# VH-VL binders against Chromatin structure-remodeling complex subunit rsc1 (rsc1): the designs that were tried, part 1

All scores and structures are predictions.

Target 1, 111 residues: Chromatin structure-remodeling complex subunit rsc1 (rsc1), of Schizosaccharomyces pombe (o74964r206to316)
Amino acid sequence: KPLSSLEARAKVIMRQVRRYRDGSGRQLFAPFERLPDPRMFPEYYQAIEQPMALEVIQKKLSKHRYETIEQFVDDFNLMFDNAKSFNDPSSQVYRDADFLKNYLADVLRLE
Structure headers, positions and changes below count from the first letter of each chain, unless a header shows other numbers; antibody chains are not in Kabat numbers.
F, E and O stand for the ipSAE by ESMFold2-Fast, ESMFold2 and OpenDDE, each averaged over both directions (binder to target, target to binder). V2 = 0.75 x the mean of E and O + 0.25 x the DockQ between their complexes.
[cut] stands for letters that were removed.
Atom coordinates printed by the task and the answers are left out, and those that the model quotes come from them; centres of patches stay.

## First folded at step 2 (VH-VL)

Design U07
Fold by ESMFold2, look of step 3:
Structure U07 (fold): chain C 111 residues (1-111), chain A 118 residues (1-118), chain B 107 residues (1-107)
Amino acid sequence: as target 1 above (111 residues)
Amino acid sequence: QVQLQESGPGLVKPSETLSLTCTVSGGSISSYYIHWLRQPPGKGLEWIGVIYYSGSTDYNPSLKSRVTISKDTSKSQVSLKLSSVTAADTAVYYCARDLYSSGWFDYWGQGTLVTVSS
Amino acid sequence: EIVMTQSPPTLSLSPGERVTLSCRASQSVSSYLVWYQQKPGQAPRLLISGASTRATSIPARFSGSGSGTDYTLTISSLQPEDFAVYYCQQYNSYPWTFGQGTKVEIK
């Protein structure tokens, strides 16, 4: 698939997941925008082998580092899986990562 | 250690704008989700809203038309403005930290009482 | 919005007694529930998150339980420093809401 077509599709998917709000109007994606500050959260970088956030995905996309849409989706899922691995299952960010992972799957079916 | 300190006028006249500042030390405000809450004397707490590190906000629908939360990263400050105040806005105002969107507040400022009175 | 109702409004107790405090939500909050302690003139202090998980440095005499709409905070043996107001908060949906509090007072 042409790189421009891949980038266009990736941007649509990214926008859909990033802008999601639940029924109460709450933004879910905010904690996934940036990597945790390593000075504030050194234990995150000890526990997580491959840190991932939207800022990293966007940079990889702009540098044409994705050859397939599956590689892009893998980084999104890695981002959510990292959050579920690091955070308490009762935390809001764990719940939101779990939900957004399922929501991403739904968005992919519509594309 | 993280420290939060609220500051601003303790007395505000009806119909005017309440303006408070939360100064954050012991870290970067780009790493904290700072919320504002208030507690009328002898009553329970009310969540006002949150500012995210992107500058985006979410507000309590009951206050959304009157509230603005903003930040100044260079001063490590988060500001609250509440317009058109009445006596019902008299409360102790807190800023509080929700670390990494956990859903709970692990650290609170000391609080500042704001009285709305002529 | 989700209304949080605490009971009883006040308890007068002696040190050493067991305390159970109730928090009821107007709809399920799926264990996304927090307990705070607040002493006069002070900010709230985090006790319990996720309905049952003690925060760091919180003594084992504090425990939380419940699910759905009905939650309890238990203090197994009340200490002099435990006389305070206790609040529950839900974080299931915005706006986050708090109960009106239960005051635990001496005697």
Scores: ipSAE 0.594, ipTM 0.860, lowest interface PAE 2.0, mean pLDDT 90
Fold by OpenDDE, look of step 4:
Structure U07 (fold): chain C 111 residues (1-111), chain A 118 residues (1-118), chain B 107 residues (1-107)
Amino acid sequence: as target 1 above (111 residues)
Amino acid sequence: QVQLQESGPGLVKPSETLSLTCTVSGGSISSYYIHWLRQPPGKGLEWIGVIYYSGSTDYNPSLKSRVTISKDTSKSQVSLKLSSVTAADTAVYYCARDLYSSGWFDYWGQGTLVTVSS
Amino acid sequence: EIVMTQSPPTLSLSPGERVTLSCRASQSVSSYLVWYQQKPGQAPRLLISGASTRATSIPARFSGSGSGTDYTLTISSLQPEDFAVYYCQQYNSYPWTFGQGTKVEIK
């Protein structure tokens, strides 16, 4: 079954954001692939009301739970916002989340 | 209460491959970034590389051609292989946890000395 | 790579004295700087992250400051248990790099 236009667009956006690498060749998106293990990060789930990760977004996409690209983008932003909320501003993941959130916005503007 | 413990041969011959294992307990390696570092006797620390949640890796360019880091989630173990060793590779080797890509190491193994000698 | 240079290499002091350790980066690390303490036969211990954030259970006498390329670890009043080697580490860019360490020894 062919992908809907929304799914196709979402996947292009995801791919572009995921594949971003900095000057050192580091993939910034790595921390956002999966949700933290609740057994190891109970405090995460206490602090974050709506956990989000790429695996969740992909599942929602495959289940046709997004009606608009905006809804999809909202989850992406939520994912990064959660990271910025939970992590120390001096942490690499916070910095990467902030960067990727802005990068996502740029990607969308250039569409 | 996460714990890390390095294990492996304490003696390796030149040109051979150094192999170490980091066993992580009290947690899941799938939830941590696990790094390898080393410290030659009486010297400072050198970052070797990292294995991410996804299993992808990044290495110090100075060692990239010789280093392989992998993990076995079922065993809660991260492995380090360093090929073509020389005396310069003699060091205490540490594995350490970087929690959710913080950028710093809050838990370390005790370290294991590996001596390269014929 | 970013080269981290610590000074002085060795510092001989007495308990109660103020300690100031320097860490300089070859280029800006944007406050992505960590300090560790290491005692003989032990792994490093996290002291300060993000240049100025004291880690859990680290005494208040330890503090970090700095920006850009220049960073400082300060011990307001040196305690007997503080004699050790101190390392700085940058995590601004790969590869992560450490200073060569400053040994704080008893005078």
Scores: ipSAE 0.747, ipTM 0.911, lowest interface PAE 0.7, mean pLDDT 95

## First folded at step 6 (VH-VL; from U07 with heavy chain L99R S102Q)

Design V1
Fold by OpenDDE, look of step 7:
Structure V1 (fold): chain C 111 residues (1-111), chain A 118 residues (1-118), chain B 107 residues (1-107)
Amino acid sequence: as target 1 above (111 residues)
Amino acid sequence: QVQLQESGPGLVKPSETLSLTCTVSGGSISSYYIHWLRQPPGKGLEWIGVIYYSGSTDYNPSLKSRVTISKDTSKSQVSLKLSSVTAADTAVYYCARDRYSQGWFDYWGQGTLVTVSS
Amino acid sequence: EIVMTQSPPTLSLSPGERVTLSCRASQSVSSYLVWYQQKPGQAPRLLISGASTRATSIPARFSGSGSGTDYTLTISSLQPEDFAVYYCQQYNSYPWTFGQGTKVEIK
């Protein structure tokens, strides 16, 4: 029942990235919590080969589908890359995805 | 084909709570960021706040202490509550959609005038 | 908060004329700037996002430019349906803020 080392580490990383707020106090991670509704965003699923969101990552984590922390991080990066691929570079979500991707890298370096 | 429509009392007494509802059709509120804005008569626009997919919110600091935004996914409705209203809160209130945290509003409700008067 | 200042407050012009509207931010908004058009009794309509990206179905006569703190909305040839109030909005940081608007009215 206790969390595995990997799961515990992953959750710490997730928490730190999710909780990030900019200088104005704005939440950056909100768009990445869940996948877009296919009914509302059919174009998203046409454009994005492998949709990814935190809810998916959490599910994979809970089902022990990650064998390494790198695999976990890969999904986070995929999530942000998808956002950068789908959205206009002038959009807030693009900027936030780019920032959070770099932030994740920093979080990992500081471990 | 997304549509937003504000509804609620057009008249509110001072010190009472302004309550409005934004009904979203042609889409799911679970898939959009819904913002509230207001525009006093003859003046510019003020951003009130936003509710995200998760249900978390961010508010304009100028109104944070008095504002609550919530949603009912089953009804496809987003609610705005503004407490302790004064005449300064008289405005046309809009709900608007930000598709995917883009930073701009592509769909707006028609707006609803709320007058604060005794 | 970032203060957005538009100028002029009012602009009286005739159809066919070139329109230049200014929007200045109290600090850089890094091109995270939106322009809206609003007609009486209506909600604002999205014109330009990201300082220069024209929204879907917006006529080519509308264009946006600028960077840092200074932005411009241009209407190359004013049409009768373009008489309205125009607002700029920054989405660089919360709270999102709007300019006070520029009214484009018929001369």
Scores: ipSAE 0.716, ipTM 0.905, lowest interface PAE 0.8, mean pLDDT 95
Fold by ESMFold2, look of step 7:
Structure V1 (fold): chain C 111 residues (1-111), chain A 118 residues (1-118), chain B 107 residues (1-107)
Amino acid sequence: as target 1 above (111 residues)
Amino acid sequence: QVQLQESGPGLVKPSETLSLTCTVSGGSISSYYIHWLRQPPGKGLEWIGVIYYSGSTDYNPSLKSRVTISKDTSKSQVSLKLSSVTAADTAVYYCARDRYSQGWFDYWGQGTLVTVSS
Amino acid sequence: EIVMTQSPPTLSLSPGERVTLSCRASQSVSSYLVWYQQKPGQAPRLLISGASTRATSIPARFSGSGSGTDYTLTISSLQPEDFAVYYCQQYNSYPWTFGQGTKVEIK
């Protein structure tokens, strides 16, 4: 079944951001794949108003829940902003969220 | 309370494969990044590698050709295999938790000494 | 890979003394720096992350400072339980690397 222009573009963007590796070969996107387990990370759900992760974005995309590409991008940015809100600025995941948010912006500008 | 415990043979012959298991209890291996590290007796620590939620791995380049880290979610276990061992691989081996990609290890197993000797 | 060099290799001190430990990186690690304490027969214990942030339950006498390539762990008044080996680790880039340790022992 043919994908809409929005869904095709979203899938390309998602794949590019997801597979990024830094100059040392380290994968950056791994912590953003899934929501934290509520039983193991209850404090996350107390602090974060709107949890977001790639698994949620992928589900929304497959169920045609995005009306515009901007709505898709908003969820991606929410995911990264949540990580920056929850985690110490000196953590790897904060640094990676900050970088990937800028990288997403670059990917969008080139398309 | 989360616990990490290393297990496996304490003695391995040269040229054989070192095989260790980290058992995670009080939590899920799907919630943690499990790293392997080692410490030769009386010396500093060396990072071996990490396994992510997806099962993908990143390894120390110095060991990459000989190392495999894998997981068995049904047993809540992460395994380390190091092939072609020599006396230089004698060390205390640790599994350690990076809670959510912080970059540091807040929980460590007790460690297990592996001696490589004829 | 980033080489971490700790100094001095050994300190022999008495309880109550101020302790300063040095960790130098071969290139900037941008404060992505961790300190651990390790006692004989035990796993390392997290002390400081992000160069200066104390981990949960770490006493206020432990502090970290530094930037770029040069980092310091300070124990303001050495207690009997503080005699151990101290390691720094960088998490700026893979592979994660550790210093060789500074042993703080009782005189």
Scores: ipSAE 0.674, ipTM 0.874, lowest interface PAE 1.4, mean pLDDT 90

## First folded at step 8 (VH-VL; from X1 with heavy chain Y53H)

Design X4
Fold by ESMFold2, fold request of step 12:
Structure X4 (fold): chain C 111 residues (1-111), chain A 118 residues (1-118), chain B 107 residues (1-107)
Amino acid sequence: as target 1 above (111 residues)
Amino acid sequence: QVQLQESGPGLVKPSETLSLTCTVSGGSIDSYYIHWLRQPPGKGLEWIGVIYHSGSTDYNPSLKSRVTISKDTSKSQVSLKLSSVTAADTAVYYCARDRWSQGWFDYWGQGTLVTVSS
Amino acid sequence: EIVMTQSPPTLSLSPGERVTLSCRASQSVSSYLVWYQQKPGQAPRLLISGASTRATSIPARFSGSGSGTDYTLTISSLQPEDFAVYYCQQYNSYPYTFGQGTKVEIK
């Protein structure tokens, strides 16, 4: 079945952010694709009130849970903010979350 | 508790393919990023590459043309293959865990020496 | 790639002395730097991440400092169990690269 204009737009945005590689060729988005395993990361679920990952966003999109693009963007930013809240500021994933949050803003501006 | 163990042949002939397996116990290879590294005897460490939970990889450009890292989630194993080996590939090979893309390795396997010799 | 250079290659010191190890990067690594300890026949052991943050269970005598291209690992009072080779690693960019190590031996 055909996608709404919102869903089509969201899929384009997701693809652009997901495929980003830095100047050294490193994939940045890999840690954000799925929620951490509760068995291996119980402390994440003790610290993070509203877990978010791409898999959750994709499910919400397929179930038509977003009424506006801003709601979709809010979940993306929540995902990155959770990573910055949970991880040490000196970690690669913290830096990558910060970068990708700004990159998302750039993608939206050019759209 | 998570444990990593490298296994494979300790002796490989020149021009052949080095093949190693990292077995992960006490955890899931889909929850961590497994890297391969090597250390020639008496020398420093060299990063070989990483496999992500999706199965995609990033490799050291110096080895990219000869290296393949793959995983088998059902066996909790990550494999390293390095083709066309020479004496320069003689090293202790390690698999190591980056817990959640931190950029550092908090668990290492014991390492396995691979000697490339006729 | 970013070249990591450690100095000196070897230090010979007595127990109780201060050990200072240097790690220099060929370009800024923005404190994305790790120190490892490696004893003979063993895998590396994580000591310091983010240039200055001690890993869990690492004794307080180990400390890290520096920024930009210049980083230091200090052992404030050398213990007999501290003889080892020490490596720095950058995680600013791929490929991850390591210094060639500084061997700390007890006099």
Scores: ipSAE 0.816, ipTM 0.914, lowest interface PAE 0.6, mean pLDDT 92
Fold by OpenDDE, fold request of step 12:
Structure X4 (fold): chain C 111 residues (1-111), chain A 118 residues (1-118), chain B 107 residues (1-107)
Amino acid sequence: as target 1 above (111 residues)
Amino acid sequence: QVQLQESGPGLVKPSETLSLTCTVSGGSIDSYYIHWLRQPPGKGLEWIGVIYHSGSTDYNPSLKSRVTISKDTSKSQVSLKLSSVTAADTAVYYCARDRWSQGWFDYWGQGTLVTVSS
Amino acid sequence: EIVMTQSPPTLSLSPGERVTLSCRASQSVSSYLVWYQQKPGQAPRLLISGASTRATSIPARFSGSGSGTDYTLTISSLQPEDFAVYYCQQYNSYPYTFGQGTKVEIK
């Protein structure tokens, strides 16, 4: 797959997942935009081996570090899995991560 | 330890705009979700809205048309504006922290009473 | 919005007694439920999150249970410092909503 085609596809997928809003109009993706501040969340970096956020994915994409769309999708899934690993299952962010992970799968399925 | 403190006028006239400030210390507001809530005297709690760590906002639909929440990171302050107030807006107003979109509030300000009266 | 209903409105008890407070949601909140304690002139204090998880420094005598639409806060043995108003809050969906509170007062 051409790199340019990969980037274009990745951006479309990213935009769709990022823009998702639930029935109340809440944008579920908000917690995943950026990595948490290490000063405020030192335990995050102790618990999570490979921190991931949209800003990281965007940088990797712009630097042509993804050779396949699967690698891009893997980072998205990692981002959500990290949130589920770090946060209590009863938390809103855990639920949102779980939902968006499934939503990503649906987006890919419908391509 | 994170601390929140509400400040602003305790009296507002009907039809005017209620303006409050929440000063946050012991942490960065750009890392937290700061919520505004209120409690009329002798009554329960009502959620007003939230400002995300990114600066995005969500409001209670019952107040959305009148509410604006903003923040100034350089001052570590979150602001609440409620326009066209009536006596029904008389309440103790709280700002509270949600650490990372958990859904609950672990730190609260002491609250500030705002009375709407002519 | 999801309506939260607490019962009873007031509960008069003596120290040492078991306390059971009810919180019912108009629709399932899937255990996304919080309990707070509020004393006069103070802000609410977080007690229980996720229906059953005690917050830091909350005594073991406080416990939360329930699922779906029905939730319970239990105080195994009421202490003098526990006389207060207790609120439940759902965070299943915006807007977040609270019960009207249950006042636990001394008999």
Scores: ipSAE 0.919, ipTM 0.960, lowest interface PAE 0.5, mean pLDDT 97
Fold by ESMFold2, fold request of step 12:
Structure X4 (fold): chain C 111 residues (1-111), chain A 118 residues (1-118), chain B 107 residues (1-107)
Amino acid sequence: as target 1 above (111 residues)
Amino acid sequence: QVQLQESGPGLVKPSETLSLTCTVSGGSIDSYYIHWLRQPPGKGLEWIGVIYHSGSTDYNPSLKSRVTISKDTSKSQVSLKLSSVTAADTAVYYCARDRWSQGWFDYWGQGTLVTVSS
Amino acid sequence: EIVMTQSPPTLSLSPGERVTLSCRASQSVSSYLVWYQQKPGQAPRLLISGASTRATSIPARFSGSGSGTDYTLTISSLQPEDFAVYYCQQYNSYPYTFGQGTKVEIK
């Protein structure tokens, strides 16, 4: 089935953010690929009202659940905001979520 | 309670491949970031690399050409291979957990000494 | 890569004394700094993360401070169990790097 213009844009954005490496060669996106295992991280699900990860976003995209690009971007921002809410500000994952949120905004500006 | 334990040969000949296994109990290696580190006797620690829950890796550039980290989820094991070893690779080798990309290690294995000698 | 330098290399002190350990980075690590304690024959133990946050179950006598390139671990009243080597680690960038350690000897 042919991709809509929304789905094509979303896939481009997703690829660019997902593949980011910083100047030291470190992958930043790895912790956002999937939701924490509830058995290993039960406290996450007590603290976070709307869990979000790339795997959830990909499912929603394949099921045509996004009506606008803004809805897709909202889920990306939710994913990063959840990480900033759950993790100590001094953690690497907090810093990376903050950076990737800004990076996403830059990617969107370039269309 | 999570426990990490390194295992493998304690003696390796020069030019051969060092091969170690980290066994994770009381947890899941698909939920954690497992790192390898080493400490030459009487010296400081050196970070070797990490395997992410997806199976992708990042390595210390100083070792990247010789190192492979892999995992076997069915055995709850993370493996380290370091090729073409020399006496400079003699160290205590540790596996350690970063819970979810925090940047620090909250659980360490007991360590295993590997001596490289002819 | 970021070089971490600890001072002094060795420190000999009596129980009850205040201990101050220095860790300096070759460039700013923005408080992305960890302190570990390593007792003889054991793996490192997490003490402090984020330059100043004590890990769970770490006694209040341990505290961390600093910013930029200069960081300090303080033990307010040295106990016999505190005989160990102390390492700092930066997590600002890969590769993660460690200082060479400060050995604290209790007399």
Scores: ipSAE 0.819, ipTM 0.915, lowest interface PAE 0.6, mean pLDDT 92
Fold by OpenDDE, fold request of step 12:
Structure X4 (fold): chain C 111 residues (1-111), chain A 118 residues (1-118), chain B 107 residues (1-107)
Amino acid sequence: as target 1 above (111 residues)
Amino acid sequence: QVQLQESGPGLVKPSETLSLTCTVSGGSIDSYYIHWLRQPPGKGLEWIGVIYHSGSTDYNPSLKSRVTISKDTSKSQVSLKLSSVTAADTAVYYCARDRWSQGWFDYWGQGTLVTVSS
Amino acid sequence: EIVMTQSPPTLSLSPGERVTLSCRASQSVSSYLVWYQQKPGQAPRLLISGASTRATSIPARFSGSGSGTDYTLTISSLQPEDFAVYYCQQYNSYPYTFGQGTKVEIK
């Protein structure tokens, strides 16, 4: 089934990006696992029109909300773009988001 | 406003385990990265390690074999354990907050002095 | 690990003077550099992040500059409350590391 194939592919891509660790062994993906708590980050939801995190992507995937792999990738990119939009460019999380966005693109190219 | 406060014994014997607790108020520890640092008397700062919002940890390689950081969300507490202590572990110990993996610490505890002595 | 070296170790100055503190990294930290101020008996206080961004409520007299391996904290006009030890910290990679500090004391 196309959606099943898509889901399998998406999970492989997601796993690869999540598991990336830098030379020091740090998992870059950690900040993107969950949406920030609105109570702790009210300004995030004021600034970001479409909040996105892995938990959201996983839910969409499980509910078969993605018809194409491109839609899945779009949400991943949105997740990283949101982090870059909200955080200072000099922050670690901004750098990590930028790196992982490029890493995702590389993963896709190598498929 | 977020507040952090270190607590635990101020005196530990050599070879024993140093155990400290960081109590965080004014926020949720599951939303932040909580770091432990230390500062020997009259010296600079050393990064010990961090516990992520997810509960994952990273440690300074120099201390990794002896350090354990954990947290209890229900108590809003982060714990530090440092085993096999020596006089070299005498320091003021701080817990500090990194809001969202920024790379810097915007809130600190007052610090607690731990002296290793027989 | 990246070694951070600050200079000078101690600086004796009078209020009103310009202060320039140096922080050098053993390898490039790509502007992922933080400055803290620490007064006796207190925890460090965040001053500058990202090499040049002042933290909230930090007076304009504090400024940070630099890139690559060399960074500077400047106090345009030293105030009585500015006498303290200043630390730089890199967050380019784990483990995070600090300079040994520069003590700014009253002349």
Scores: ipSAE 0.919, ipTM 0.960, lowest interface PAE 0.5, mean pLDDT 97
Fold by OpenDDE, look of step 8:
Structure X4 (fold): chain C 111 residues (1-111), chain A 118 residues (1-118), chain B 107 residues (1-107)
Amino acid sequence: as target 1 above (111 residues)
Amino acid sequence: QVQLQESGPGLVKPSETLSLTCTVSGGSIDSYYIHWLRQPPGKGLEWIGVIYHSGSTDYNPSLKSRVTISKDTSKSQVSLKLSSVTAADTAVYYCARDRWSQGWFDYWGQGTLVTVSS
Amino acid sequence: EIVMTQSPPTLSLSPGERVTLSCRASQSVSSYLVWYQQKPGQAPRLLISGASTRATSIPARFSGSGSGTDYTLTISSLQPEDFAVYYCQQYNSYPYTFGQGTKVEIK
């Protein structure tokens, strides 16, 4: 089954953001691949109203739940915003979320 | 509460491969980032590498060519392999947890001494 | 890699004294700086993260400060249980790197 135009575009964007490595070669996107385990991070689900991760976005995409690319991008931004909301600003994950959010914006501008 | 424990041979011959296991209890390794570090006797700490919850890894460039970190989720274990060891690899080896890519280690194993000697 | 340099290498003090440990980075680490305490035969223990945030259960006498390349760990009043080696670690970039440590010993 061929991908829709939206799905194809979304996958390209997603791949570019996921594969980003900084100057040291570090994988910035790793923390955002999966939702935190509720058993290990109960406070996450108390603090975050709408949990979001790449695995969720991928499922939504595969189930054709995105009608526009903006909706897809909104979920990515939500994912990063959740990380910034939950984590200490002095944490690596907070910084990475902030960076990747801006990087996503750049990726979109360069399309 | 999360606990980490290193295990493996305390003696390795030069040119052989150092193999250690970190057993994690009180939590899921699929939820954490497990790092390996080492400390030569009387010296400071060196970061070896990390395995992410996804299974991806990053290594210290100084050791990258010799290091492999892997994990077995079913056993809640993270493995470290360091090939072609020399006396310079003699150290206490630690596994440590980073909860969610925070950048610091809140739980450590007790460490295991590995001596490289013929 | 970012080189972390601690000073002094050794500090001999008596209980009750104020302790000031320095950690300098070869380039800015933007407050992505951690302090650990290590006692003989033990693993390091997390003290301060993000340059100034005390970890859970760490006594208030421990404090961290600094920015850019220069950071300080302060113990307001040294207690007998505080004699140990203290390490700083940057997490600004891979590879993570540590200072060589400062040993705080009893005078």
Scores: ipSAE 0.885, ipTM 0.949, lowest interface PAE 0.5, mean pLDDT 96

Design X4
Fold by ESMFold2, look of step 8:
Structure X4 (fold): chain C 111 residues (1-111), chain A 118 residues (1-118), chain B 107 residues (1-107)
Amino acid sequence: as target 1 above (111 residues)
Amino acid sequence: QVQLQESGPGLVKPSETLSLTCTVSGGSIDSYYIHWLRQPPGKGLEWIGVIYHSGSTDYNPSLKSRVTISKDTSKSQVSLKLSSVTAADTAVYYCARDRWSQGWFDYWGQGTLVTVSS
Amino acid sequence: EIVMTQSPPTLSLSPGERVTLSCRASQSVSSYLVWYQQKPGQAPRLLISGASTRATSIPARFSGSGSGTDYTLTISSLQPEDFAVYYCQQYNSYPYTFGQGTKVEIK
């Protein structure tokens, strides 16, 4: 299906952030692909008011739910902020969320 | 309650493929990151690799050319295959859970000894 | 890869004594450091994550500290069940790597 200018740009940004590997070859984005399973992580849904993951963002894009690029970026940042809120600061996923949030900002500045 | 259990042949001939299965109960293999590790008898641990939700993997570079980790969600199983084995591959093999990309393993299988011998 | 070196290789101690175990990394691991306990014939048991955070149900006598390249596990008063091998692991980068272990044995 034809994409708006916003949706085409969002997909490029999303691909760049999603494909990131650090210097050791480790995939950073894997934990953000899907929401935690509510059966295995009920405490996540008790603590996090607005769950967000790439699968939700992709669905919103396909349904044309973003009016501005800022709304798209806000959902990405919400996803990373949720991970930082839920997980211990010493965890790998906290560190990766923090890094990817900054990386997203860098990707956006290359416009 | 999550439980991990390794299974497979305890004896493998040199040059053949070591094949192990990790069965996960009390949880979902799509909700956790399952890693494989090994420990030669009387020695320290070596990380082999991980399988992610998507089925993609990351491997220890020292083993990458010989290792495949895969999963079968319908059987709640994660498999390890290590090709072209030698006596140096004799070890206790573990599967272990990283709950959600924490970087540490909070649940381990009991381990299974695999001996590579002619 | 990051090499983890533990010292000493072996400690022979009596119950009630204080134990301090060292783990050094070949480069900074930024407190992305785990301690495990392993008894013969058993899988490793998670003790400490993030250099200093005790895992669920781990007694308060276990504590971790350190930063950069130098990390320490302390057992304030050894109990009979604490005689085991202790391993550190870094999770700063792949491959995850482990120290060779420190055996804490009864005198």
Scores: ipSAE 0.811, ipTM 0.915, lowest interface PAE 0.7, mean pLDDT 92

